VHH binders against p53848r504to814. Designs and how they scored, part 1

Every score and structure here is a prediction.

Target 1, 311 residues: p53848r504to814
Amino acid sequence: TYIMAIFNATPDSFSDGGEHFADIESQLNDIIKLCKDALYLHESVIIDVGGCSTRPNSIQASEEEEIRRSIPLIKAIRESTELPQDKVILSIDTYRSNVAKEAIKVGVDIINDISGGLFDSNMFAVIAENPEICYILSHTRGDISTMNRLAHYENFALGDSIQQEFVHNTDIQQLDDLKDKTVLIRNVGQEIGERYIKAIDNGVKRWQILIDPGLGFAKTWKQNLQIIRHIPILKNYSFTMNSNNSQVYVNLRNMPVLLGPSRKKFIGHITKDVDAKQRDFATGAVVASCIGFGSDMVRVHDVKNCSKSIK
Positions, changes and structure headers below are counted from each chain's first letter, unless a header gives other numbers; antibody chains are not in Kabat numbers.
F stands for the ipSAE by ESMFold2-Fast; E and O both for that by ESMFold2, at different seeds; each is averaged over both directions (binder to target, target to binder). V2 = 0.75 x the mean of E and O + 0.25 x the DockQ between their complexes.
Where letters were taken out, [cut] stands.

## First folded at step 1 (VHH)

Design e04
Fold by ESMFold2, look of step 5:
Structure e04 (fold): chain B 311 residues (1-311), chain A 121 residues (1-121)
Amino acid sequence: as target 1 above (311 residues)
Amino acid sequence: EVQLVESGGGLVQPGGSLRLSCAASGFTFDDYAMYWVRQAPGKGLEWVSEISWNSGSIKYPDSVKGRFTISRDNAKNTLYLQMNSLRPEDTAVYYCAKPRYSSGYYAFDIRGQGTLVTVSS
């Protein structure tokens, strides 16, 4: 399993964005320490840099500010002689195609898009033009301001174009017995699959794509637990759908899966009435559960503490 | 309008053989790789063979390799699947599939009713 470490590229001063260079040297030193800690325990590490908050209901930085916050940092990481560049994989957390373009120019490896192409119609074209770039296609609904109000998955009809669904390596009778309990993960799988086909239609290669069911994006904390428990279903999911006058088979089996369980609100609900040290341990236990249910990559805030729980 | 018509299925005993045919129309057949896929009762679709436009590249999953042979006749717009040494687990509805793109993607057009193959002793 790969570990993806979250790094928020925000200024540490009360200034209108003109002082990022001093912050960048401090941020680079923090990243070097983070990488050393992670590489003590892991063969490689993925650093996920974000210059714009994607937390639900957050105020969005402008595209220009996102670039100013994130692109120089990515460049500095790639230019550092203190890092084993063959063991450090860079991801940028952005839903903006122009930010992705700039990050690619300075040596990013992964575009982590929480919108799955929904927020920027040019994103798939950017990924398709750059075949060495990995793209994380994440599930959400609506936008940053509305997504928490769209977490209704019970009895949801997902597009009349879905003709038939399948979960491989399972008895159909057992799937029928569980259908009411698995509506959420199957619905997420169908919506991811529809966006996946749109990416393929725009020239993105299957081998560029990792999928993310989007913990905390249009999901309640209880739904996050359901998704974690049902990752085996997602990893074995396929369906057929109508597309014009033909039937299209969409197969998500063996797609790499990313989970980001270290969201503060989610952990807070699980760990209410416990102290801060118990919250750190609970975070590690949730990460270990994600791995145990089959996540290929986990996105975390505290690499050192979570890495100990993985062992 | 794209049409794919499968035929040649039936009931056979284990170890038996069948030859499936797929008549294609409504598109330029020799521009496309073609596929056979199958669906066992209560299971998902499984890819069982692929053939390039000129028969120069042929692929099988391990489950059927050495037992199934895909072929095509571009002059007759027809795809074939010779199935030998059939096993009960080969029981399925078999579909001829045209890729949505000329190659390289896991998106297929399935248009026909399929042809049922039942392997039972």
Scores: ipSAE 0.000, ipTM 0.290, lowest interface PAE 14.1, mean pLDDT 77
Fold by ESMFold2 at other seeds, look of step 4:
Structure e04 (fold): chain B 311 residues (1-311), chain A 121 residues (1-121)
Amino acid sequence: as target 1 above (311 residues)
Amino acid sequence: EVQLVESGGGLVQPGGSLRLSCAASGFTFDDYAMYWVRQAPGKGLEWVSEISWNSGSIKYPDSVKGRFTISRDNAKNTLYLQMNSLRPEDTAVYYCAKPRYSSGYYAFDIRGQGTLVTVSS
């Protein structure tokens, strides 16, 4: 299981442009410390750099500002002699294809797109033209300002592929009950599969894609818990859909899965009424549960503490 | 000790104009992009404008584009919003916001009481 460490690029402290390198130098030092803490416990680490918030209802930095925040930092990380470059994997958290293009030029390895291509129709073309780039295809609904209001999922989903190895000993009645309990994760899987087919149709290779059910994106905190528990169902989900006037079979089996359980609001709901030590423990338990249910990568805020949970 | 103090709201007829001000203190104002956000009665927060630290980048949602103008005076640590052609739908408490950065989040830091704008005939 890989650990993806969140790093939010701070805003420019420029009054007249003279302090840009001081901010980059400080951020790079923070990343070096973050990487050394992670590499003490792991053989590799993924750093996910974000120059624009993707939290629901957050204000979006302009594309130019996102580039100014993130691209020089990625370049500085790749140029650093203080980091073992073969052990540090770089991801950029962006939904903008032009930001992705610039990040690729300076050596990013992963494009982490919370919109799954919904917010920028050119994203899949950028990924397809760069076959060495990994792309995280994430589930959300609507846009940053509306997604909180779109957490009402249908009481049915296309396909019925939950009769897999993990439910092989259930009778018909128990299978019907399981279908009712899992309709949420199957809806998420269907919507991911619809975006996945669009990516494939645009030339993105299956090998480039990791999927992310998007904890906290168009989901309540209770729905987040259901998704974490039902990751095995997502990893075995399949269905048939109409695409381009033909039927297409979608199969998510064995796709690598990323989970990002450490969103502040979600953790806050789970850990309300507990002291700081109990919150640290609860956060680690959530991360460990993500790994235990089959997450291939976890995106976390506190790398040192969460690294111990992964061990 | 970040402080943001909004003023300039009031009652105005549809089609009217108001100019909002936000006095900022407790941080280096010209290091930050600044925002106006609003909250209509019974609704969530909605952003209405963004301005970069040097005013070189300015953005509006479609709902206010062409009617609202954000500006800033870095020498006075003050953010402004000129609101023209006001509609009843613009009725809200208006807040200025500083970006707040933390691991995993970029959100609004809203510290003031806001200023109420009521658009009615």
Scores: ipSAE 0.000, ipTM 0.110, lowest interface PAE 20.8, mean pLDDT 76
Fold by ESMFold2, look of step 4:
Structure e04 (fold): chain B 311 residues (1-311), chain A 121 residues (1-121)
Amino acid sequence: as target 1 above (311 residues)
Amino acid sequence: EVQLVESGGGLVQPGGSLRLSCAASGFTFDDYAMYWVRQAPGKGLEWVSEISWNSGSIKYPDSVKGRFTISRDNAKNTLYLQMNSLRPEDTAVYYCAKPRYSSGYYAFDIRGQGTLVTVSS
């Protein structure tokens, strides 16, 4: 199971001029420390750099500001002689195709797109043009300002395009007897699958794609727990749909899955602890559960603490 | 041609009741969850209820829970909101909304002009 370490790139608030150079050197030192700590315990580390918040209801930085925050930092990490470049995997957390394009130019390995291509229709073309790039296709609904109010998954008649669904695994087949209790993960699977087919139709290859059911994006705290428990269903899910007067088969089996439970509000509901830093201890227990249910990658803030929980 | 036509608003005293209706056409009504949202003068949109396609799941914010009841009649393609114990802060234009799902995008689709509810002495 891979660990993806979150790094939020933020500008120095002391000054506007000259801030670029000083900010990057400090951030690079933090990343070098993070990598050393992670590589002490693991063969490799993934660093997920974000220049624009993707939390629900957050204020979005402009595209130009996101580029200024993230692209020089990615370049500095890739050019550093203090890092074992064969052991450091770089991800950029962006939903903007132009940001992704610039990050690819400076050596990023992964585009982590919380919108699954919804927020920028050119994203899939950028990924298809670069077949060496891994793309994380994530589930959400609405946009960053509206998604919290779209967490209703109990309408079975979302659209007419879905013909038939399948859950491949005899042990999971009993969940069809519990249709009302698995509505959430099946809807997420259908919505991810529709975005997946759009990516394929734009030339993205299946081997480029890792899926993320989007913990905390258009989901309640109880729904986050259901998703974690039902990862085996998602990993064995397929369906047929109508597309352009033809039937297409969408198969999510054996696709790698990312879960990002770290410091999410729902951990506070479980532990009655609303302090974000104190939630780090409880996050380790939730991360272990994510791995136990079949997550291939976990996205965390506190790599050292969470690494101990999964070892 | 999705059409949503709200009706049933009016002037009512505090503590009174009103029943709003939303006539739906141009889509298969019983395939969709439906919503009520409202907009008070000078304010943004506030979600006030939702109901699943078969009425099996119904939700309200705390501001209206216990006072408002959403329902639907799939045979008549009609959504309802029963509003009891009305308060002056319930004064708003009320809209029904259909979810719009297109290429993995799920959002509120508000098509009607709304119906004005005024709660005043």
Scores: ipSAE 0.000, ipTM 0.251, lowest interface PAE 12.1, mean pLDDT 78
Fold by ESMFold2 at other seeds, look of step 5:
Structure e04 (fold): chain B 311 residues (1-311), chain A 121 residues (1-121)
Amino acid sequence: as target 1 above (311 residues)
Amino acid sequence: EVQLVESGGGLVQPGGSLRLSCAASGFTFDDYAMYWVRQAPGKGLEWVSEISWNSGSIKYPDSVKGRFTISRDNAKNTLYLQMNSLRPEDTAVYYCAKPRYSSGYYAFDIRGQGTLVTVSS
């Protein structure tokens, strides 16, 4: 299982012209330390750089500000002689195709798009033009301001993937009960699959895509826990849909899955009234559960402590 | 044109009850799950209840479970919300909502003016 470490780029001070370079140097030093700590425990490390908040109702940095916050940092990381560049994989957390283009020019390896192409219609074209780039296709609904109003998932006829995972020595009634209990993950899988087909239709290759069910995006805290438990269902989900007046078969089997369980919101719901050391333990238990249910990559804020819980 | 007309709101003391109604027209009511949603003053929209087309599946968030009861009368094209044990935190404009579909997900299609429920001494 791969560890993706979150790094939120801090704003530059534009009121003091000397601070921009110092901020980049300080950020680079933090990343060098993070990478060395991670590489003590792992064969490689993925660093996910973000320059724009995607929290519900957050004020979005302009595209120009996102570029200023993130692109020089990525360039500095790639140009550093203090990092084993063959062991450091760079990801940029962006939903904007122009930011992705700029990041690719300076040597990013992964575009981590929380919108799965929903927020920028040009994103898939950018990925398709760059076949060496990996793309994380994440599930959300609506936009930053509306997504948490869209966390209601309807039970209706979906692909029948749960039979592959949960069926042995069981009757039809037990299968129907499983379908009711898995409505959420099946809706997520279907919506991811619909975005996946749009990516393929735009020339993105299947081997470029990693999928992310989007913990905390259009989900309640209880729904986040269900998604973690049901990752095996997502990894085996399939369905048929109409695309361009033709029937297409979508199959998510063997696609790598990323989970971001370090998102504080739902851990805070299960750990309120608990001290900080017990919250650290609960975070580690959640990460271990993600790995145990089959996550191929986990996105975390505290690489060192989470790596210890994995070991 | 889809129309949803909410009624039954008003001022009630804590612990009181109200019954909301939603008259639906302009679509095949029996084909859709229906929803109650609410918006408290200065806050965002909150889902309150869901009922399937045949009343076979009914869901509530923890904030209202055990106090609110959704129902529907498909012969009258009417959705209901029985609200018991009302609390000041239930003060909001209540809307009924029809689902709007897009590529595999739902949004709430709110067409009415809503009905104001005020819970205060």
Scores: ipSAE 0.000, ipTM 0.217, lowest interface PAE 14.0, mean pLDDT 76

## First folded at step 4 (VHH)

Design k02
Fold by ESMFold2 at other seeds, look of step 4:
Structure k02 (fold): chain B 311 residues (1-311), chain A 121 residues (1-121)
Amino acid sequence: as target 1 above (311 residues)
Amino acid sequence: EVQLVESGGGLVQPGGSLRLSCAASGFTFDDYAMYWVRQAPGKGLEWVSEISGSGGSTKYPDSVKGRFTISRDNAKNTLYLQMNSLRPEDTAVYYCAKPRYSSGEYIFDYRGQGTLVTVSS
C-alpha cells in the first residue's frame, strides 16, 4: 500500500491576512525530511501538493493564486538534488485543468482531481494528451458549496441507465442480503463509472486512472464508515449501462483505489474523545482499516503515525 | 524543543533606532525562513518581515519597508530586526516566529515570548 502525504501550500494565519507564505526553501526542507523519513521505511513516497482548499464550503482560491502557491513548490521539489527523484512521486491536488497543465510542465506525476472531471470540462483532454500522467478520479456531487446537501444515497442517481450489476461476477439480484446493504457503495461506484466512461471517451487510458470514492465529499460521517467497510465491494464491482442505444460494460475490478481517511471531522464523531493521544490512535486505526479492506493508496495528514499503521 | 527568545526592546523617541534579537534553539536554524511579527496594544498580530533560511531573500510590508531590516547569523542561531526612523505606530510587542509542517499544512505556532518596543516622546 502506497502512502500519499498531504502538503497544503497555505498562506500564513497572521492577522494581516496577506500573501505571506512560508518560504519555498523552508517548505522544501520539510518535504525533504518527510521524504527521507518515509523512504527509510518504504520503497517510495507520494507527496500531494494542494494550493486550493477542497473542504466542503471552503472559499476557493483563484486559479492564479492556486498556481502561485503550488507550481513553484513542485518545481523546487523536482529540481532538488537532495531527493532520490526515482522514489519521490509528485501529485497535485487540483480540479482545474490549467493548473494541471502547469504542474505537468514542471514534472508532476499525478493529477488528483476530487471532482472526477465535474468541475472543469477540459480536464480529461489534458490527461489524455499526457499519457504518462496518472489521474485520480474521485467521487463527489454538486460543487464545493452544495455537496453537503447531496448526501442522499437511498435511490440510485443514474436510475434506468443502469441495466445490470455484478459483484464478484455474480448478478446482484442473486445476492439479496448484499443488495440491500450496499446501496451506498454501488451508488458511488455507478457515478464513478459514469465519469470513468467519459474519461475513456475523451482518450484517457484505463492504466492512467485510480479511483477514489471521495470520503467526506457529499457523504455523512456514517456514510464514510460504510464506504470504508465496503471497499471490497467497489473493487469487485461491475455493471452495464445504456449509452446512446448501446450497452457499455463498466468494470471497476482491479482498479487501484485511493482512500483519504484523514478528514478529521468524521474521526471526531468516531472518537468523541478530545484527548490528543486517543485521537491519534483512532486516526491510525481508521488508516489500518482502510488497508485491511483493500485500499491500494491512503492519503494522510500525519505521515509518521500513519506509516506505522501501514506496516 | 524549539525555543525562541526575543530581546532588545525598550523605550525610544520618534525617529530613533532599535535592534531586536531572537536567540533560536531546538531546530536546524538555517533550514528555515524566519519571521518578525508584532502586536500593537489592543490590535491583532501583524506580519513585519521575512528572511529566507540562507539569508539571501527578504520581504517587508509597505508599512515598514525602507525603515526595517531583517537579518540572521546562522553561525550563532540568531535573528535580528534593525528598526530605524521609528514612529509611534511602531509601538508593539515584537515576536520572532518559525513555521512548521503539521498535519499537511505549514503553520506558525512557534513564537517567542516577545519584546516590547515603545515609541514615544
Scores: ipSAE 0.011, ipTM 0.452, lowest interface PAE 9.3, mean pLDDT 80
Fold by ESMFold2 at other seeds, look of step 6:
Structure k02 (fold): chain B 311 residues (1-311), chain A 121 residues (1-121)
Amino acid sequence: as target 1 above (311 residues)
Amino acid sequence: EVQLVESGGGLVQPGGSLRLSCAASGFTFDDYAMYWVRQAPGKGLEWVSEISGSGGSTKYPDSVKGRFTISRDNAKNTLYLQMNSLRPEDTAVYYCAKPRYSSGEYIFDYRGQGTLVTVSS
């Protein structure tokens, strides 16, 4: 299982988890320490750099400001002689195609787009032009200011364009018996699949794509737990749909899955008013559950603490 | 079937107050965040308040913060909006809303008929 470590260069991180935003030399030293800690226990590490907050209702930095915060740092990481470059994978957390394009020029490996292409119509074209780049296609609804108002998922899992659905490794009768219990994960799977088809139609290759059901984006904390428990369903989900008057088969089986369970709002609901050490233990237990249910990658704030908890 | 019925609107002078109510049915009210949205004449929908399912968390845009208070009574399946220090710019039809996602955009089609609030001399 891969560990994706968060590095936020925004004031929002100051409010919740301490500010990582500093001059480039200080930021690089923090990244080197983070990488060394992770590589003590793992063969490789993924660093996810963010220059614009994607927390619900956060104020969005301008594109120019996001570039100023993130691109020089990525360049400095990639040029460092103090890091084993073959073991350090770089991701940029952005929904803006121009930021992604600049990050690619300076050596990023992954574009982590929480919007799944919804916020920038040019994103898929940028990914398609760069076939060596991995793209994380994440589920959300609405935009940063509205997403958590959109957490109701219909009791009907089939939209008007969707013809049939399947969950592999179970028969149709078992799916029927589970339908009320699986409405959330099936809706998420359908919406991811619809975005996946648009990515393919724009030239993105299936092998570039990792999927993320988007814990905390248009989801309540109870829904986050449900998604974690139902990752096996998502990883075995497929359906047929109408697209441009053609029937299309969407198959999510064998696509790698990312989960980001360590968001402070979500952990706060699980732990209520407990001290920091108990919160750290609870966070580790949730991460271990994500791995146990089949997550291929976990996105975490504290690599060292989470690694200790799952050992 | 989801049903939302707004009431409590009317004509009020600038600086006045109104309390809006929304009766909800057809879903487990306590499990869902609820919203107030408004639509001024000839304009699109504007979000004006949000409350969590438990009622423990509330949010407001700067345009109404400090003047409007959202609340809910989960025992009565009722949502409220207390509006104080009303301004002419607050004139709109107010809806309580349970928005849903439609692929590619969000929709506020889980809403009632609305209640008109008019703030004028």
Scores: ipSAE 0.000, ipTM 0.145, lowest interface PAE 18.7, mean pLDDT 78
Fold by ESMFold2, look of step 5:
Structure k02 (fold): chain B 311 residues (1-311), chain A 121 residues (1-121)
Amino acid sequence: as target 1 above (311 residues)
Amino acid sequence: EVQLVESGGGLVQPGGSLRLSCAASGFTFDDYAMYWVRQAPGKGLEWVSEISGSGGSTKYPDSVKGRFTISRDNAKNTLYLQMNSLRPEDTAVYYCAKPRYSSGEYIFDYRGQGTLVTVSS
């Protein structure tokens, strides 16, 4: 299982209303330290650089500002002679196709898009033009300001357009017995699948795509737990749907899955602890559970503590 | 163990000058940008200067630009703030600060105990 370390290039606010960043030199030196510590324990490390907050209800940086925060840092990491470049994988956390383009120019390996292409219609074209780039297709609903109001999964959003569903590696009787308990993960799978087919139709290759059910994006805390438990269903899920007067088969089986449980608010409900920084202690146990249910990649804030949990 | 120790504060008349020092230890000093921040009585923290790890780039807010000069001596692991043309509104506890990477974010929680600067007739 791969470890993706979060690295936010976002500002701290000061009381005078000014925003301030650690400079590129400081950020690079801490990334070098992070990478060396991780590579002591792992064969490779993924660094996920973010220049724009996507937390629910957060205020987003402009595209120009996101570029200014993230692209020079990615370039500095790739140009460093102190990193084993073949062991350091770079990801950028962005939903903007122009930011993705700039990141690709400076040597990023992964585009981590929490919107699954919903927020920028040009994203799939950018990924398709760059077949060596990995793309994380994540589930959400609405936009960043509205998504938490859209966590009603009692009915299927795609409704009658879904014709048949399959969960491979399970008995038909087990599927029938689980249908009421699996409405959430099947909804998520269908909505991811719809975005997946649009990506394929735009020339993105299946081998470029990892899927992410989007813990904390349009989900309640109880729903996050259900998703983690039901990762085996998602990894074995396929269905047929109507699209443009044709039926298409959407197959998510064996797609690599990313989960990002780290410091999500639902961990505070489990531990009775709402301090996001202190949730890193509990996150290790949740990360181990994510791996046990079949997650191929986990996105974490504290690599050291979480790495101990997967050993 | 990161340690930052500020010194050089005191009482000074408006228009006067002071030079603050910050002795740094417990990290590779020249790898990091360093900062001065201040806290006036009853106010929050305000940044007042930044200098790159090499010393080649400096930044200031408009409130102090042209009056304050940040510098560093990487051989001595020491950060400085030269404050000229001091005004009563510069009265504050001054801290040097180092950014820290923690849990996916940079934060500025490494700072010393501060040194008090009082600008008053």
Scores: ipSAE 0.011, ipTM 0.472, lowest interface PAE 9.3, mean pLDDT 81
Fold by ESMFold2, look of step 4:
Structure k02 (fold): chain B 311 residues (1-311), chain A 121 residues (1-121)
Amino acid sequence: as target 1 above (311 residues)
Amino acid sequence: EVQLVESGGGLVQPGGSLRLSCAASGFTFDDYAMYWVRQAPGKGLEWVSEISGSGGSTKYPDSVKGRFTISRDNAKNTLYLQMNSLRPEDTAVYYCAKPRYSSGEYIFDYRGQGTLVTVSS
């Protein structure tokens, strides 16, 4: 299992409303420390750099600001002689194709796109032009400002487009008994599958894609728990659908899965009014559960604390 | 443990000057940009200056630009703020601040106890 460490290159706002960043040298020194601590326990570490908030209802930095915040940092990490470059994997958290292009020029390995191509129609073309780049295709609905209102999941996500569904390695009788209880994860799978087909049609290769069901994006905290429990269903899910009067087979079986369970709002709901020690324990327990249910990669805010919980 | 200790505040008449100091310990000082912020009575925190780890780059808001000068002495682990042409609206508690990496974010919540600057006739 891979550890993806979140590194947000976003400003802290003082009460005057000004935006203030740590300088690149300060950020790089902290990343070097993070990497060395992580590589004591792991063969490699993934650093996920974000220059624009992707939290629901957050104010979006301009594309120019996002580039200014993130690209020089990625370049500095890749140019550092203090890091074992063969063990440090760089990801950029962006939904903008032009930001992805700039990050690829300076040596990023992964494009982590929470929109799954929904927010920028040129993203799949950028990924297809760069076959060495890994792409995280994430599920959400709507946009940053509307996604919280779109967490109602009905029995059929794609309606009459779905012809057959399969959950491999599960008894057929067991599937029938669970259909009302698995509406959420099957709808997420169908919507991911539709975006996956669009990526393939644009020339993205299956081996470039890692899927992310998008904890906290168009999901309630209770729905996050359902998704975590039902990762085995997603990892064994396939279906056929009608597209332009043709039948298409979508197979999500054995695709690598990313989960990001350590969001403060989600952990806060689980722990209620408890102290910081109990929140740290709860975060570790949730991360361990993600791994136990089959997540191939976990995206975390506190690598050192979470690494101790899983190693 | 990060420790920041501000000093040099006091009572000054309008048009006067004052130099603040911040003694830093518990971290590698020249690895980090440093900041001065202030809090006037009954108001929130206001950013007043920034200096890079090496000292080669400085930034100021319009409210103090041309009057305040941030500097650092990395050999002594000390941050300074030279304040000239002081005005009554500069009256505040002044803090030095260090950026902190925590929980996937780079934030600015380390500050000292502060030093009071009062500008009045």
Scores: ipSAE 0.000, ipTM 0.402, lowest interface PAE 10.8, mean pLDDT 80

